# VH-VL binders against DNA polymerase type-X family protein pol4 (pol4), part 6

Target 1, 98 residues: DNA polymerase type-X family protein pol4 (pol4), of Schizosaccharomyces pombe (q09693r1to98)
Amino acid sequence: MKILASSTNYVLHNRLSNSQYEDARSKIVNFGGEFTNDAAKADYIFVNYSQINRVRRELRTIGTPLETCVSCKLIVKIDWLNEPKESLTPGNPYVIWH
Short names: E, the ipSAE of ESMFold2; O, the ipSAE of ESMFold2 at other seeds; V2, 0.75 times the mean of E and O plus 0.25 times the DockQ between their complexes.

## First folded at step 1 (VH-VL)

Design f5 (framework fv_tafolecimab)
Fold by ESMFold2-Fast, scan of step 1:
Structure f5 (fold): chain C 98 residues (1-98), chain A 125 residues (1-125), chain B 106 residues (1-106)
Amino acid sequence: as target 1 above (98 residues)
Amino acid sequence: QLQLQESGPGLVKPSETLSLTCTVSGGSISSYSYYWSWIRQPPGKGLEWIGSIYYSGSTYYNPSLKSRVTISVDTSKNQFSLKLSSVTAADTAVYYCARAEYDFWSGYPTNFDYWGQGTLVTVSS
Amino acid sequence: EIVLTQSPATLSLSPGERATLSCRASQSVGSYLAWYQQKPGQAPRLLIYDASNRATGIPARFSGSGSGTDFTLTISSLEPEDFAVYYCQQRSNYITFGGGTKVEIK
């Protein structure tokens, strides 16, 4: 699995601080995941939930609606990495669904 | 070195609640890498998973036992506990506590790498 | 629920012989299958996880193989301490254990 953590300076969605980005990268790598800055390769996109309205606006603007594209990425609250619960599916409270 | 130890009454009357505690030493229960679990084994029979708890309080229970089982965690005491209600003779078993690795991709408990020695609980009048 | 069927129920062998134990799942569990050893009066000991990975401290004579529904635990040459009951366990949908295979001295 390829996992993307979004940040203000590195990816289109501009949603993680530098410290959140490094923390997420460390956790993903430690658990055996592949970290990527390429949204096209990502299975999951981790975001700061306080920025969610901005994320939704940008996704709509670039024409990438998740509900229309089944093969698109899941958007997940970054705090899932601190306290994993169930699998990353639409039923998981940390998954941000349209 | 990590050690798990079960404690609680060895004899429970039918219809009462079975209550056990697992004390964890040599490691922290407040770890994002692990679930803490209960498994039982009736005399002469195989292993049955009861359930698992994450330090946040999130649980997974065996569906066949879910209506009678409660697992709780006390991070300040480094302990987790099992309550099994409405017991019958079929609940007579050796009860083990065990640590399970958390699966990063699913968020589920996986395999049991450290076990307590087990405690026999007999359900009898 | 996923049912795990272990065969044979009892395997009678002599020290130095090869032991081959089977575990079959009622539906695919991918590679999410573990093996445990249990000696009388003791807690189970993890031997193999994710079908073929040997747990820390487990001797090289133990090996696991298989995927999907058919899994095998092999002990290349039985030592006296290997005579025990062996259980398989899946984690694909909840957690269930097989009924066990007893490896006993012939």
Scores: ipSAE 0.005, ipTM 0.599, lowest interface PAE 13.8, mean pLDDT 79

Design f7 (framework fv_tafolecimab)
Fold by ESMFold2-Fast, scan of step 1:
Structure f7 (fold): chain C 98 residues (1-98), chain A 122 residues (1-122), chain B 106 residues (1-106)
Amino acid sequence: as target 1 above (98 residues)
Amino acid sequence: QLQLQESGPGLVKPSETLSLTCTVSGGSISSRSYYWSWIRQPPGKGLEWIGSIYYSGSTYYNPSLKSRVTISVDTSKNQFSLKLSSVTAADTAVYYCARSQYFKGSYAFDIWGQGTLVTVSS
Amino acid sequence: EIVLTQSPATLSLSPGERATLSCRASQSVSSYLAWYQQKPGQAPRLLIYDASTRATGIPARFSGSGSGTDFTLTISSLEPEDFAVYYCQQGSNFYTFGGGTKVEIK
């Protein structure tokens, strides 16, 4: 139904203001997704990064290495939430890891 | 008005599973606004978050405890429960259940149970 | 994990004095920091959330400040009931608590 229906979503707070983080959380809920405070539980991780290796380092720092995340499907640039008209697939230009 | 109450055995043998239940009264556990959490405190030491559950059954666990922890929710009984397997003396602590509420980008624990001491001893 | 370091471990003061408690994070937690008070034999009580917002029913003598990695809890004038252990907690990534600061009577 909604574009994030049945998904569990995490937002990496690094490089986001508190206002941007709140906005992203609200958009996730409005698009039908569940928000989680545990990156290891997420289907999709939203980040304000363009390079996957920086995200990989940040996730290791918070105790959630990508290599041990069995639920993780995609890492997505946060700006996709501004206009989510295309589904999240590996070919989507906002997806930086799959 | 909303209250949380822990219950379960106060003594567990090493290698066994610690089982506790939290009963929610004066309000519903089925709410989109809250997570329900377990936090422990070894005697004379600080607080350690164990894990949280949403009424849908979605769980979030402390990475250091993840392999041993299961949290479940029973919305028909207005309860959520903790199972911690393979316990040792290091698991001796007061166990609290608590409600987590979202406050401007983070969750804080605004309502707590009174706590129950669980001793792991042979 | 994000580690929170509280200092001092023990603060010895008299009623009427000002208490200043520090909490430092190993990495930025933005404003996602809460403070709790715990008295012997009791559950912790939420004092401050979002670094500086007082929880319902908390007296005005309690104030929080800071952002990023450096946070402070201030009690402007200690009352007898304020002698307790205080914990900070981050909610930026999972949840971790500091080691606590014991505020004891001199």
Scores: ipSAE 0.006, ipTM 0.599, lowest interface PAE 13.4, mean pLDDT 86

Design f8 (framework fv_tafolecimab)
Fold by ESMFold2-Fast, scan of step 1:
Structure f8 (fold): chain C 98 residues (1-98), chain A 120 residues (1-120), chain B 106 residues (1-106)
Amino acid sequence: as target 1 above (98 residues)
Amino acid sequence: QLQLQESGPGLVKPSETLSLTCTVSGDSISSSSYYWSWIRQPPGKGLEWIGSIYYSGSTYYNPSLKSRVTISVDTSKNQFSLKLSSVTAADTAVYYCARQGYLDWSFDYWGQGTLVTVSS
Amino acid sequence: EIVLTQSPATLSLSPGERATLSCRASQSVSTYLAWYQQKPGQAPRLLIYDASNRATGIPARFSGSGSGTDFTLTISSLEPEDFAVYYCQQRSEWYTFGGGTKVEIK
């Protein structure tokens, strides 16, 4: 699983503390995720619901439209860090915070 | 048949480092999808989360304690440990180790707790 | 940090009565709130997670409700073993606990 952390960080910088962001990063790595700056390689992009339009604009600004991602998914969520979805196990690529 | 057992010195001098170990039995830390946590309770007061660790070594610390806290895991001994540096009388508390659910993030299994007194 | 305020500090009731315990958060925690029971000399015991879900082995007389900033733990009919201290805990911004409500025999 590959996460577009750069875009998420721009969007959520004023809503998440450094510790909450560190928690999110460690959690994603623990479930087999990795970080990428290439939206076309991203499997998931995690955002707060209120920031969805900002993320879309940011992705277009870097020249990588979300719609061209092969497996890219925009996960829109309020407080996504604290709502793990499904049976979370190490290596599960379909972790969705719900 | 999961059991958690705290161990370590019950007395620590001011300015020294408090060191505790939690031994887990009935489940393997290294095959676990759970986090393992330290929570304390000063006499007559409420509960304070100190920090949590995943078996891979990833740690999460209470921001108010982060500069003084180190949590580590030893999967070969099925143990995880707490070090709290520069202790004062305010660190006198019952220290609990606990299992933290990865789905609901609740503390669902607790050790019996160990009293640590900070005094000269 | 998110502060949880529990009220009342002490509830004096008799066996068979209904207990209603309040927990208020300084900001919205959605439904990310748990309840614990602690008896003297013992570790806390998880009762309710995510506002309303009863933990494994917890009797049906315990129920949780609420969302946002206002939460309630209800014990429909107090048994002798229910006289204890109860703590709420949020998981929206790290993990903080309330100050506790002591349920004592009248």
Scores: ipSAE 0.000, ipTM 0.585, lowest interface PAE 16.2, mean pLDDT 74

Design f9 (framework fv_tafolecimab)
Fold by ESMFold2-Fast, scan of step 1:
Structure f9 (fold): chain C 98 residues (1-98), chain A 120 residues (1-120), chain B 106 residues (1-106)
Amino acid sequence: as target 1 above (98 residues)
Amino acid sequence: QLQLQESGPGLVKPSETLSLTCTVSGGSISSSNYYWSWIRQPPGKGLEWIGSIYYSGSTYYNPSLKSRVTISVDTSKNQFSLKLSSVTAADTAVYYCARGFDYDTEMDVWGQGTLVTVSS
Amino acid sequence: EIVLTQSPATLSLSPGERATLSCRASQSVSSYLAWYQQKPGQAPRLLIYDASNRATGIPARFSGSGSGTDFTLTISSLEPEDFAVYYCQQRYDWPTFGGGTKVEIK
C-alpha cells in the first residue's frame, strides 16, 4: 500500500533496537514513503512514545522540538506502522504535538 | 507485577546438556515490545549474555556460544527455555532469565537466578 | 566483540562520600551503555540506560555520563544500601558486560 506516498520520513533510533529501527524503515518504504537521515527534512518523525520525556529531549537535539515546528512535522508513535489505516493528522491517537 | 523464575537441575555432568526453563508471571510473554534473555555469571565473576528470543521464535545468540545454545519459547505456558550442550566445568554459573526491549538492549526485569554446577 | 574495562576493581569509601566509577569501551558504543547494581545473592538491578537515563525508581543520587568510549557512573552521596558491585553493559553490538567495580565500606 502507498499510505505514506509523497512523504519523507525519519525514524528516531532512541529506545528502538537495531532490528526495530530497520523494520520501521522497511515498512515506511513499503507504504510508499521515502526514508531520510535528516530529521529536518522529514514530514513525519517516528518515535518510541513509551519514554516521552527522553524522546522530547532527543528531538530538541536533532533540531525538531515539538514546541517549535508542530505544523511542519508530525511526531508519530512507531506502533502506528503495524496498523496504518488511519491518516496521520492531529487527533489520531498515534500522533503527538503541542 | 511481572516476575520471572528460573527452574531446572542444579547439577549437570560434563558432556551433557544443561536445560533450564524461565516461567513468566504477571504479564504475557507474547508481547511484541519485549525480548526474553538468558544471562549467566560464574561464581565470583562477571555477567555474560547467552542469547535472546522473541515470542515469534526468532533467536539471537552470543557468537562465542552459538554452536552449543538453543533457546525456545512456549507461549501457551508463558515460558522460555535454554539448552546448552556439551557442558564443561567452565559452564558452572548462576543462570538468570531477564526481559529486554530487544535482543541487544539492557534488561529491566530479572529472575532470581539458579546455580548450575557442572561436575561428575 | 566489544570489551568493556571497568576501573577501579574496588572502591573503598564511607557513607556520605561520592563514588565515581569508570567504564571504557574498546571501540565507540555511541551512547548505548547501561549500568547495573548487584548485591550478594541477588540479580542485577538496572540503574542507568543509554548512558545517562535513570531507570524507573532509581534515586537521583545515581547519574551516568559519557559517550563514545569513556563512561562514568556517579553516586553523589553513598547510602548504606549502595555498597554493591556495579556492572556496565553495551548494546552497540551483541551485548557485553564489564568486569565490575565493587564499592565497599572503608
Scores: ipSAE 0.000, ipTM 0.582, lowest interface PAE 13.8, mean pLDDT 83

## First folded at step 2 (VH-VL)

Design a8a (from a8 with heavy chain T28K; framework fv_latikafusp; at its last look DockQ between E and O 0.62; V2 from the best seeds 0.00; counts 0 for: pae O 14.1 > 2)
Fold by ESMFold2, look of step 2:
Structure a8a (fold): chain C 98 residues (1-98), chain A 122 residues (1-122), chain B 108 residues (1-108)
Amino acid sequence: as target 1 above (98 residues)
Amino acid sequence: EVQLVESGGSVVRPGGSLRLSCAASGFKFDNYGMSWVRQVPGKGLEWVSGINWNGGSTRYADAVKGRFTISRDSAKNSLYLQMNSLRAEDTALYYCARDTIFGVVEDAFDIWGQGTLVTVSS
Amino acid sequence: SYELTQPPSVSVSPGQTARITCSGDALPKKYAYWYQQKPGQAPVLVISEDSKRPSGIPERFSGSSSGTMATLTISGAQVEDEADYYCYSTDYSGNHGVFGGGTKLTVL
């Protein structure tokens, strides 16, 4: 599948077990995306949160405030990776920030 | 309808082997992790083993490591547990369960089968 | 090794609030899950991720977590809530699933 082709992707580890984190990384690669360990370089940030203010706090904690992410297009609920029925656009129900 | 159906439970002598199967239907099996959970009749639940969505990672409880092997077959939408060197304490009802890999809603073992009974006795 | 500790039993009268606790040292960093099991039936997930209620679970079920303790609360317990309740989480590594010993809830 090429749903994430040409994208750079970050997974926020908070609220994920180590197994869930690795599974998310492997699904991103399977969908054609590249993975980064630097949130500031990502096009898409996948998170296990429904509320953007929680994500903002966690990104500040790791030293990558959302304001510094020049590449970031979307912050997405990680559940999208389980069953990606629709492409990632600002109107996608899994997107919590754009 | 989302469904998990276990099979292969039987009576086996100590030291014997048995293979359990779990047939999945009604969902995209390849998108989910899976686990085996067992329960001695009249007692509590015990996690046995887990496997991630693509089979690249397997996990085992200490009590079964080295004796049990979890596997999955995408073509058959099936989960397996190969059980070797069986002991009396392995006697239990064995459930397969869908392991929610991610999510905010309906996480961790959200779908269970009805179980298959394994009895290890002489 | 790593364990989740629950009281063996809890008793309440219909309409009273039941509280079932689950203690584990890894719980500050790991989600807790709660399962209800009635005799002869498979477990049913009643609380996920400490406090989330799955679809179809009555609003009287709620969950919370503080420090090393997770709590399942059943406000206004009904006779049909009589069951065994298990907490579940993972160990420190996240690689091993762990169930608590279970709590029998009696609703007189």
Scores: ipSAE 0.011, ipTM 0.664, lowest interface PAE 8.7, mean pLDDT 87
Fold by ESMFold2 at other seeds, look of step 2:
Structure a8a (fold): chain C 98 residues (1-98), chain A 122 residues (1-122), chain B 108 residues (1-108)
Amino acid sequence: as target 1 above (98 residues)
Amino acid sequence: EVQLVESGGSVVRPGGSLRLSCAASGFKFDNYGMSWVRQVPGKGLEWVSGINWNGGSTRYADAVKGRFTISRDSAKNSLYLQMNSLRAEDTALYYCARDTIFGVVEDAFDIWGQGTLVTVSS
Amino acid sequence: SYELTQPPSVSVSPGQTARITCSGDALPKKYAYWYQQKPGQAPVLVISEDSKRPSGIPERFSGSSSGTMATLTISGAQVEDEADYYCYSTDYSGNHGVFGGGTKLTVL
């Protein structure tokens, strides 16, 4: 089974070029994940930030504060998509929130 | 060892065409975006063109749009730049660069080739 | 079109702190990257994401960003740091890569 099978995934566009954003979306699909444009419905949220407080601000700005995301399991640094050697777990070094 | 090796630079006349190649090795080419960056001898760096990991999205600097075409070949682990309608101002050393926004290194262009020289002269 | 503005040159004595600036209106929303280029060589990434130092880059290199200005700082500059330095980022759309004009650092 593919490494993102059975997951719904959102990519926060902030600090990504359009090319980087599209690359991330394509990698999610190629890894077996589903993509969503609604952060509140995602299992995983991929971000180009290392600090969770900045992510909280951006999610609030777009109307999907983190506290309202009942589906969200992990917030992950987008770099994980480039070479996903290990499964996404709370202990994964790319995970910044769980 | 991670490497990028450019080739195809030559002397051409204005209005001519040239095809640059970049051979990639030592990494999973299909997981990375790629760019061409040029530098006029003795001058600064200028971004020319970029392509996403699967070739579905291409970007061009305004100065080359409509004349240059970026492409990639997954089977050959190679990046290309087709340059048409060349002008004197296209004279430069052309670098191939790997975009590493993703992965364990959070950098824009962490791997560069040594460049291939294009001279457009009458 | 969007530009990143750098001073054309900066001079320091060995052991002094060098600061190289890069100004651009999109920088509050976009990361800045810094490249070092020595004569006859390809550029080398020295700072990523405003302030992160790649493995193998000496600790004297640091970066910061505030408002529309990014700064590369070389604390205790050494003669080997003499090079051209370029900042890089994207325009507002994220569709175009943009290099600054470059800064020649002289360490004398």
Scores: ipSAE 0.000, ipTM 0.597, lowest interface PAE 14.1, mean pLDDT 87
ESMFold2 (binder alone), look of step 2: mean pLDDT 92; pTM 0.942

Design e8a (from e8 with heavy chain N52D; framework fv_patritumab; at its last look DockQ between E and O 0.15; V2 from the best seeds 0.00; counts 0 for: pae O 11.4 > 2, placed apart)
Fold by ESMFold2 at other seeds, look of step 2:
Structure e8a (fold): chain C 98 residues (1-98), chain A 119 residues (1-119), chain B 113 residues (1-113)
Amino acid sequence: as target 1 above (98 residues)
Amino acid sequence: QVQLQQWGAGLLKPSETLSLTCAVYGESFSGYYWSWIRQPPGKGLEWIGEIDHSGSTNYNPSLKSRVTISVETSKNQFSLKLSSVTAADTAVYYCARTYDESFYGMDVWGRGTLVTVSS
Amino acid sequence: DIEMTQSPDSLAVSLGERATINCRSSQSVLYRSNNKNYLAWYQQNPGQPPKLLIYWASTRESGVPDRFSGSGSGTDFTLTISSLQAEDVAVYYCQQYYSSPWTFGQGTKVEIK
């Protein structure tokens, strides 16, 4: 089963070029994940940030505060998509929120 | 009130390594990105790169092969090294802070250090 | 890379008159998800580091006089100084922070006529 099978995934566009964003979206699909344009529906949110407080601010800015995402399990540094050596768990080094 | 103080050697020969340090006063180092920017005399601004408190860096691709930015969190300092300098690297070098809750631009700047590469 | 182009390269304006500086990006800097333009303006007085004036294209930084205003969206932006003062003699830069590397315009020098 692919590493993102049965997951719904969102990519926060901030600090990504259009090509980086499209590349991340393609990797999510190739890894078996579903892509969503609505952060509130995501299981995993991929971000180009190291600090959760910056992510919380950006999610609020786009109208989807983290508190509204009932299904959200992890917020993950986007670089994990480049080298997914280990499954996404709360202990994964790329995870910044669980 | 946040202040950035910067220092380093101002005169270099070609092929040497530029080394500058920026100290942060009056503010927690974490929660921000810390940048280096340069400005050749009479010219515009070029962003060199940035670093956060964890040591995660992002560099301008035009300089990436020669640039290293480092943090020393216990001293509230970050540094720039630029290897194999030439006359084209002559510039005023600035350190700067990016705003605390999202990237809004660079809201606090050091006074600048002129670095001249001879010949 | 997103290229930022300012016009004019320099301008001379009489005290109390309006100064207008234009900035064009090679690619849109508007994030459609939050409808924000990732565009900043800086003032650099002689012998000093740049100072942030405006971010998100139109939001004034704390302590910036209200004679400074920013406008525009997408690829075309304007900095306006509604009534030029002597202390406004400086070089002005636009800067995008939409995608890395963060890039600046070439600068616009404002002088008193």
Scores: ipSAE 0.000, ipTM 0.623, lowest interface PAE 11.4, mean pLDDT 87
Fold by ESMFold2, look of step 2:
Structure e8a (fold): chain C 98 residues (1-98), chain A 119 residues (1-119), chain B 113 residues (1-113)
Amino acid sequence: as target 1 above (98 residues)
Amino acid sequence: QVQLQQWGAGLLKPSETLSLTCAVYGESFSGYYWSWIRQPPGKGLEWIGEIDHSGSTNYNPSLKSRVTISVETSKNQFSLKLSSVTAADTAVYYCARTYDESFYGMDVWGRGTLVTVSS
Amino acid sequence: DIEMTQSPDSLAVSLGERATINCRSSQSVLYRSNNKNYLAWYQQNPGQPPKLLIYWASTRESGVPDRFSGSGSGTDFTLTISSLQAEDVAVYYCQQYYSSPWTFGQGTKVEIK
């Protein structure tokens, strides 16, 4: 089964060019994931940040504070999509929140 | 001590572009958000938008179509451009900072720049 | 947008007496993950920029006199000046920084009676 199968995925656009954003969306689909435009519905949130508190602020910026994410399991550095060698688990080095 | 110094043209005609600059002294530009706020004469405060050191912006939706905030990190400066001004844009414009990651209120403010848009 | 409503719009208080300013947000500004209210208070003296007095609803900024205190949670907040001084004549603003856009109350003008 594909590595993102059965997951709903959101990409935080901040600090991404439009080209980088579209590339990330394409990779999610290619890996079997569903894409959402609503961070509150996501299982995984992909971000171009290393610090969780920066992500917390950005989620408040888009009107979806972390408290509103119904099923969020992991917040993940977006670079994982380039070479997804390890499955997404709390111990994955690209995971910054779980 | 941290100081914000701001400057720009104070008198504009309708349809011109407002342009203001804020310089940061006595502290690193990184680790904070940098905001523009305005106050029409005798009225309250309106947040315009903010930028971080990487150039990532967040704008008040009410102004988003006309606002550009930019950063010159090597100069410790950030700027505001507001296009297509009218008399309704007459206000004192402030720059201010907030903490990155800790997210306090706006703890350091510039002295303000009055921008008047004539008829 | 989160609307911030202050009351009263203006108040007159005798020197040395207590001044009380109320602020109501249209939705909660309590962030449950860290249990903090994302609510600030500012003082603006005539001809000057706003000055941060209180953040997280009740934490005084460094250098702010003890006569200023903030209280409340969720949607209802209060700024109290326990013994009004002449230099406290100003306009006071509450502000939420819970959800963008960051919004301010309309202001409360404090005068000496």
Scores: ipSAE 0.006, ipTM 0.661, lowest interface PAE 10.5, mean pLDDT 88
ESMFold2 (binder alone), look of step 2: mean pLDDT 91; pTM 0.940

Design e8b (from e8 with heavy chain N52Y; framework fv_patritumab; at its last look DockQ between E and O 0.05; V2 from the best seeds 0.00; counts 0 for: pae O 16.9 > 2, placed apart)
Fold by ESMFold2 at other seeds, look of step 2:
Structure e8b (fold): chain C 98 residues (1-98), chain A 119 residues (1-119), chain B 113 residues (1-113)
Amino acid sequence: as target 1 above (98 residues)
Amino acid sequence: QVQLQQWGAGLLKPSETLSLTCAVYGESFSGYYWSWIRQPPGKGLEWIGEIYHSGSTNYNPSLKSRVTISVETSKNQFSLKLSSVTAADTAVYYCARTYDESFYGMDVWGRGTLVTVSS
Amino acid sequence: DIEMTQSPDSLAVSLGERATINCRSSQSVLYRSNNKNYLAWYQQNPGQPPKLLIYWASTRESGVPDRFSGSGSGTDFTLTISSLQAEDVAVYYCQQYYSSPWTFGQGTKVEIK
């Protein structure tokens, strides 16, 4: 499955166990995506939050405020990785910022 | 160097709206988050929420439905409104700076304002 | 929410003796990307607002005396006052800034025995 082909992807570790984090990384790779440890270079940021303002706080806390992610296209609720029924577009119900 | 001065009404009836203001002196207002924290008499601390000078807010989910934090950048001020108060909202309310340049906690605090909600 | 639990709720320590306060978080506050623990300690003297003592679990804030030290990692943290002084009578709070909402421990009251 290549649903994340040609994308660079970051997973915000907050509110994830180490097991959940590694599971998300594995799913990204299995979907054909590249993984990055630098949120500022990601096309997609996967988060365990529903509110964009909380994500903004967490990103600035790790030194990568949303403003520094010039490549970022979407911030996505991490549960999308469990059931990627719809492609990632601004209208996707799991997208909380675009 | 940074100093926070806070004010607002200290006595409210149930269902009224709490309103407090905090003014920032002695250093840049920009580049920091500005927080409200409360402490019921003899109890611990609860973070209410924060605001960036641009107007971006982040609220404690336990209070989110009743809280509004706003900023007036031209006056270096930010404010708290808490609607539909009850006796459980009686507390000392503090404003504080959250230092974001090095991932600090709340490094500067106001003196506090006691707000009492009567019946 | 990350729950912060302190122990003990209070302690009495003789002047010049060591005081030890423990703090446990319900999940890790260690960010692996920078290897920092997002944990702070605050002191609240009677009648005063809280004052930041320690951030990143072990880094002393400017102007804080050397007798205050922080240690620990992940979920378990300790504040130590190596030689208690009269001005150290206060309530001490730990606080995580790993994930929102920012949460505090319930506080530990330190008294002179």
Scores: ipSAE 0.000, ipTM 0.585, lowest interface PAE 16.9, mean pLDDT 86
Fold by ESMFold2, look of step 2:
Order: C-alpha cells, then structure tokens, then sequence
Structure e8b (fold): chain C 98 residues (1-98), chain A 119 residues (1-119), chain B 113 residues (1-113)
C-alpha cells in the first residue's frame, strides 16, 4: 500500500526553486498521492517552513487561508518526502499543524 | 560572530545596472533569508527584496520589474542587480539577514554601500 | 502594502528623561492564531546601519539595555526610552514583518534638549 494513497496533496511553492517544486510533485505521485493546485482542497499541505505562523500568512496571501481548507488534515515539512520512514500522523516529527 | 561584507561600484550613470555583492562570514549561509535594503540620503529605509539559499526570492512590488537577487552558495554570497537606474536610486544599500524559522526582524546588517547615480 | 507612520518626526528630550515614539500601521500586524505582533524597532546612529532593538513588539534583542521597551498591539505601538542617555541620540524606525513587502516607518529623530 502506497504511503500517500487516497490523499490529495498541495505543495506551497514559497522557498522552493522550480526544480525542487517539480521534484516534490513527482514524489507525491510516486507515493500514490493525487496532486492539487488548490490548497483549499488538499488533505496534506507540504511546505518549506518549520513554523506554522509563516505558513498561515502565505496561505492567506495566495487566497486560500487555512480556515477555509475543509479537507486539510496536516501541514507537513517538505523534507518528509525525501525519506518517508513513518506514516503521516499528527505525531509525526515533520508535521507542524494538525 | 557573523559579519556581512558588501562591495560594488559606487558611481553609476543613468540607465546603467547597479550590481552589489554581499559575503557572509562567521556563520552558516543556510537557514536564513538574506535581504537588500536601501536608504536614500536623509530619508528612510526601503526593503528591496530577499532570497533564501535555495534561490527562492521575494521582491518589493515597487521594484520587482528592475530587481534581480541571486545567490552563490559555494562562496556564501548573494548579490543585487537593479536595472535602468536613475537619480532616484541614489542611496546607501545594505545587506541584512533574518532567521528562517524565528521572526526576529533583521538582526545583522552590512556596513552599507553608497551608490550615487549621476544626473 | 502596510504603511507605517511614526510620530513625532523629531523629538528633543533632556538627558535622563523619558522619550516616547509612536508607530501606527495601516493594517493590523497581530496574527491572532499565535498572538504575536509582527513589529520590530530599530536604532540607527549617524553613519551606521540600523540595529535591531525590539521584535514581536515588546521583546528586547540580546544586549539591548532595559531602558528600551516596546508596547502596543494590532495597529498602535510605542517605543519608550525610560531615561535617555547620550548614546541614545539616533533615528528610530518601526518595521512590520506581517505581510510582504516589509515596510518601515519614516523614522523619528531623537535629540538631546
């Protein structure tokens, strides 16, 4: 069973080069996840930030404030995609919001 | 302690491109945002933009069409280019850092470089 | 853009007396989810770069004397120098880092009467 199966996933482009962004999208697909360009529809939002307060500001800036994301379950540090040793749960060290 | 050393040409003619470099000593280049700020003589401060070591940038919209900030990670350096300068671009230009994960403001600044655009 | 307006533009204060500088933002810089005001204060002595004094509106940077204090929330902020010293003669700037572009107040020049 693939680790991102049945999930819809968004990658926040801030602090990523174009090649890093595309690499993250490829990893999501490889792990069985669906990709979305709409943060408000995502189950998981992957970010290159360690603190939730900056992520909240960036999501508001792009018009998808966190409070409008009905589906969102976790905001996750993007480095988790490099070597996903543990399933995404609220207790995962890469999760910064749940 | 971390220090920022900056250099570049101090005298330009109108329509030329301003080019400044900032080098980081005494601490890691990674894990911070690196900014350029300017101050016209006798006036206040204007944030120009910032860059993360990955190459990701954020620019002041008022200058975005003329600004390029670049990084040379192997040398712990970042640079500013401002195209099509006019006398209004005469200012002291500073480089500065902020923490990536802790919003402490801009806690380390370069000494500044006066750039004069002749009239 | 969030505009930052300081008052007064200049201030003359006797040594040992209190100096008060006000800063007003055109939009709130308080992020209610973490209860932090994204507001900093800087000191700039003549011929020198700005120096960070206060962040989060009221937290002193390391090495800043306790005579400097920041207060306020949302849109209205104050920097207070409780007992002005000769070395405090400088221009002071507030700055928001709530929303890009990061913007500064126009500055307040503090002088000895």
Amino acid sequence: as target 1 above (98 residues)
Amino acid sequence: QVQLQQWGAGLLKPSETLSLTCAVYGESFSGYYWSWIRQPPGKGLEWIGEIYHSGSTNYNPSLKSRVTISVETSKNQFSLKLSSVTAADTAVYYCARTYDESFYGMDVWGRGTLVTVSS
Amino acid sequence: DIEMTQSPDSLAVSLGERATINCRSSQSVLYRSNNKNYLAWYQQNPGQPPKLLIYWASTRESGVPDRFSGSGSGTDFTLTISSLQAEDVAVYYCQQYYSSPWTFGQGTKVEIK
Scores: ipSAE 0.005, ipTM 0.625, lowest interface PAE 13.4, mean pLDDT 87
ESMFold2 (binder alone), look of step 2: mean pLDDT 91; pTM 0.941

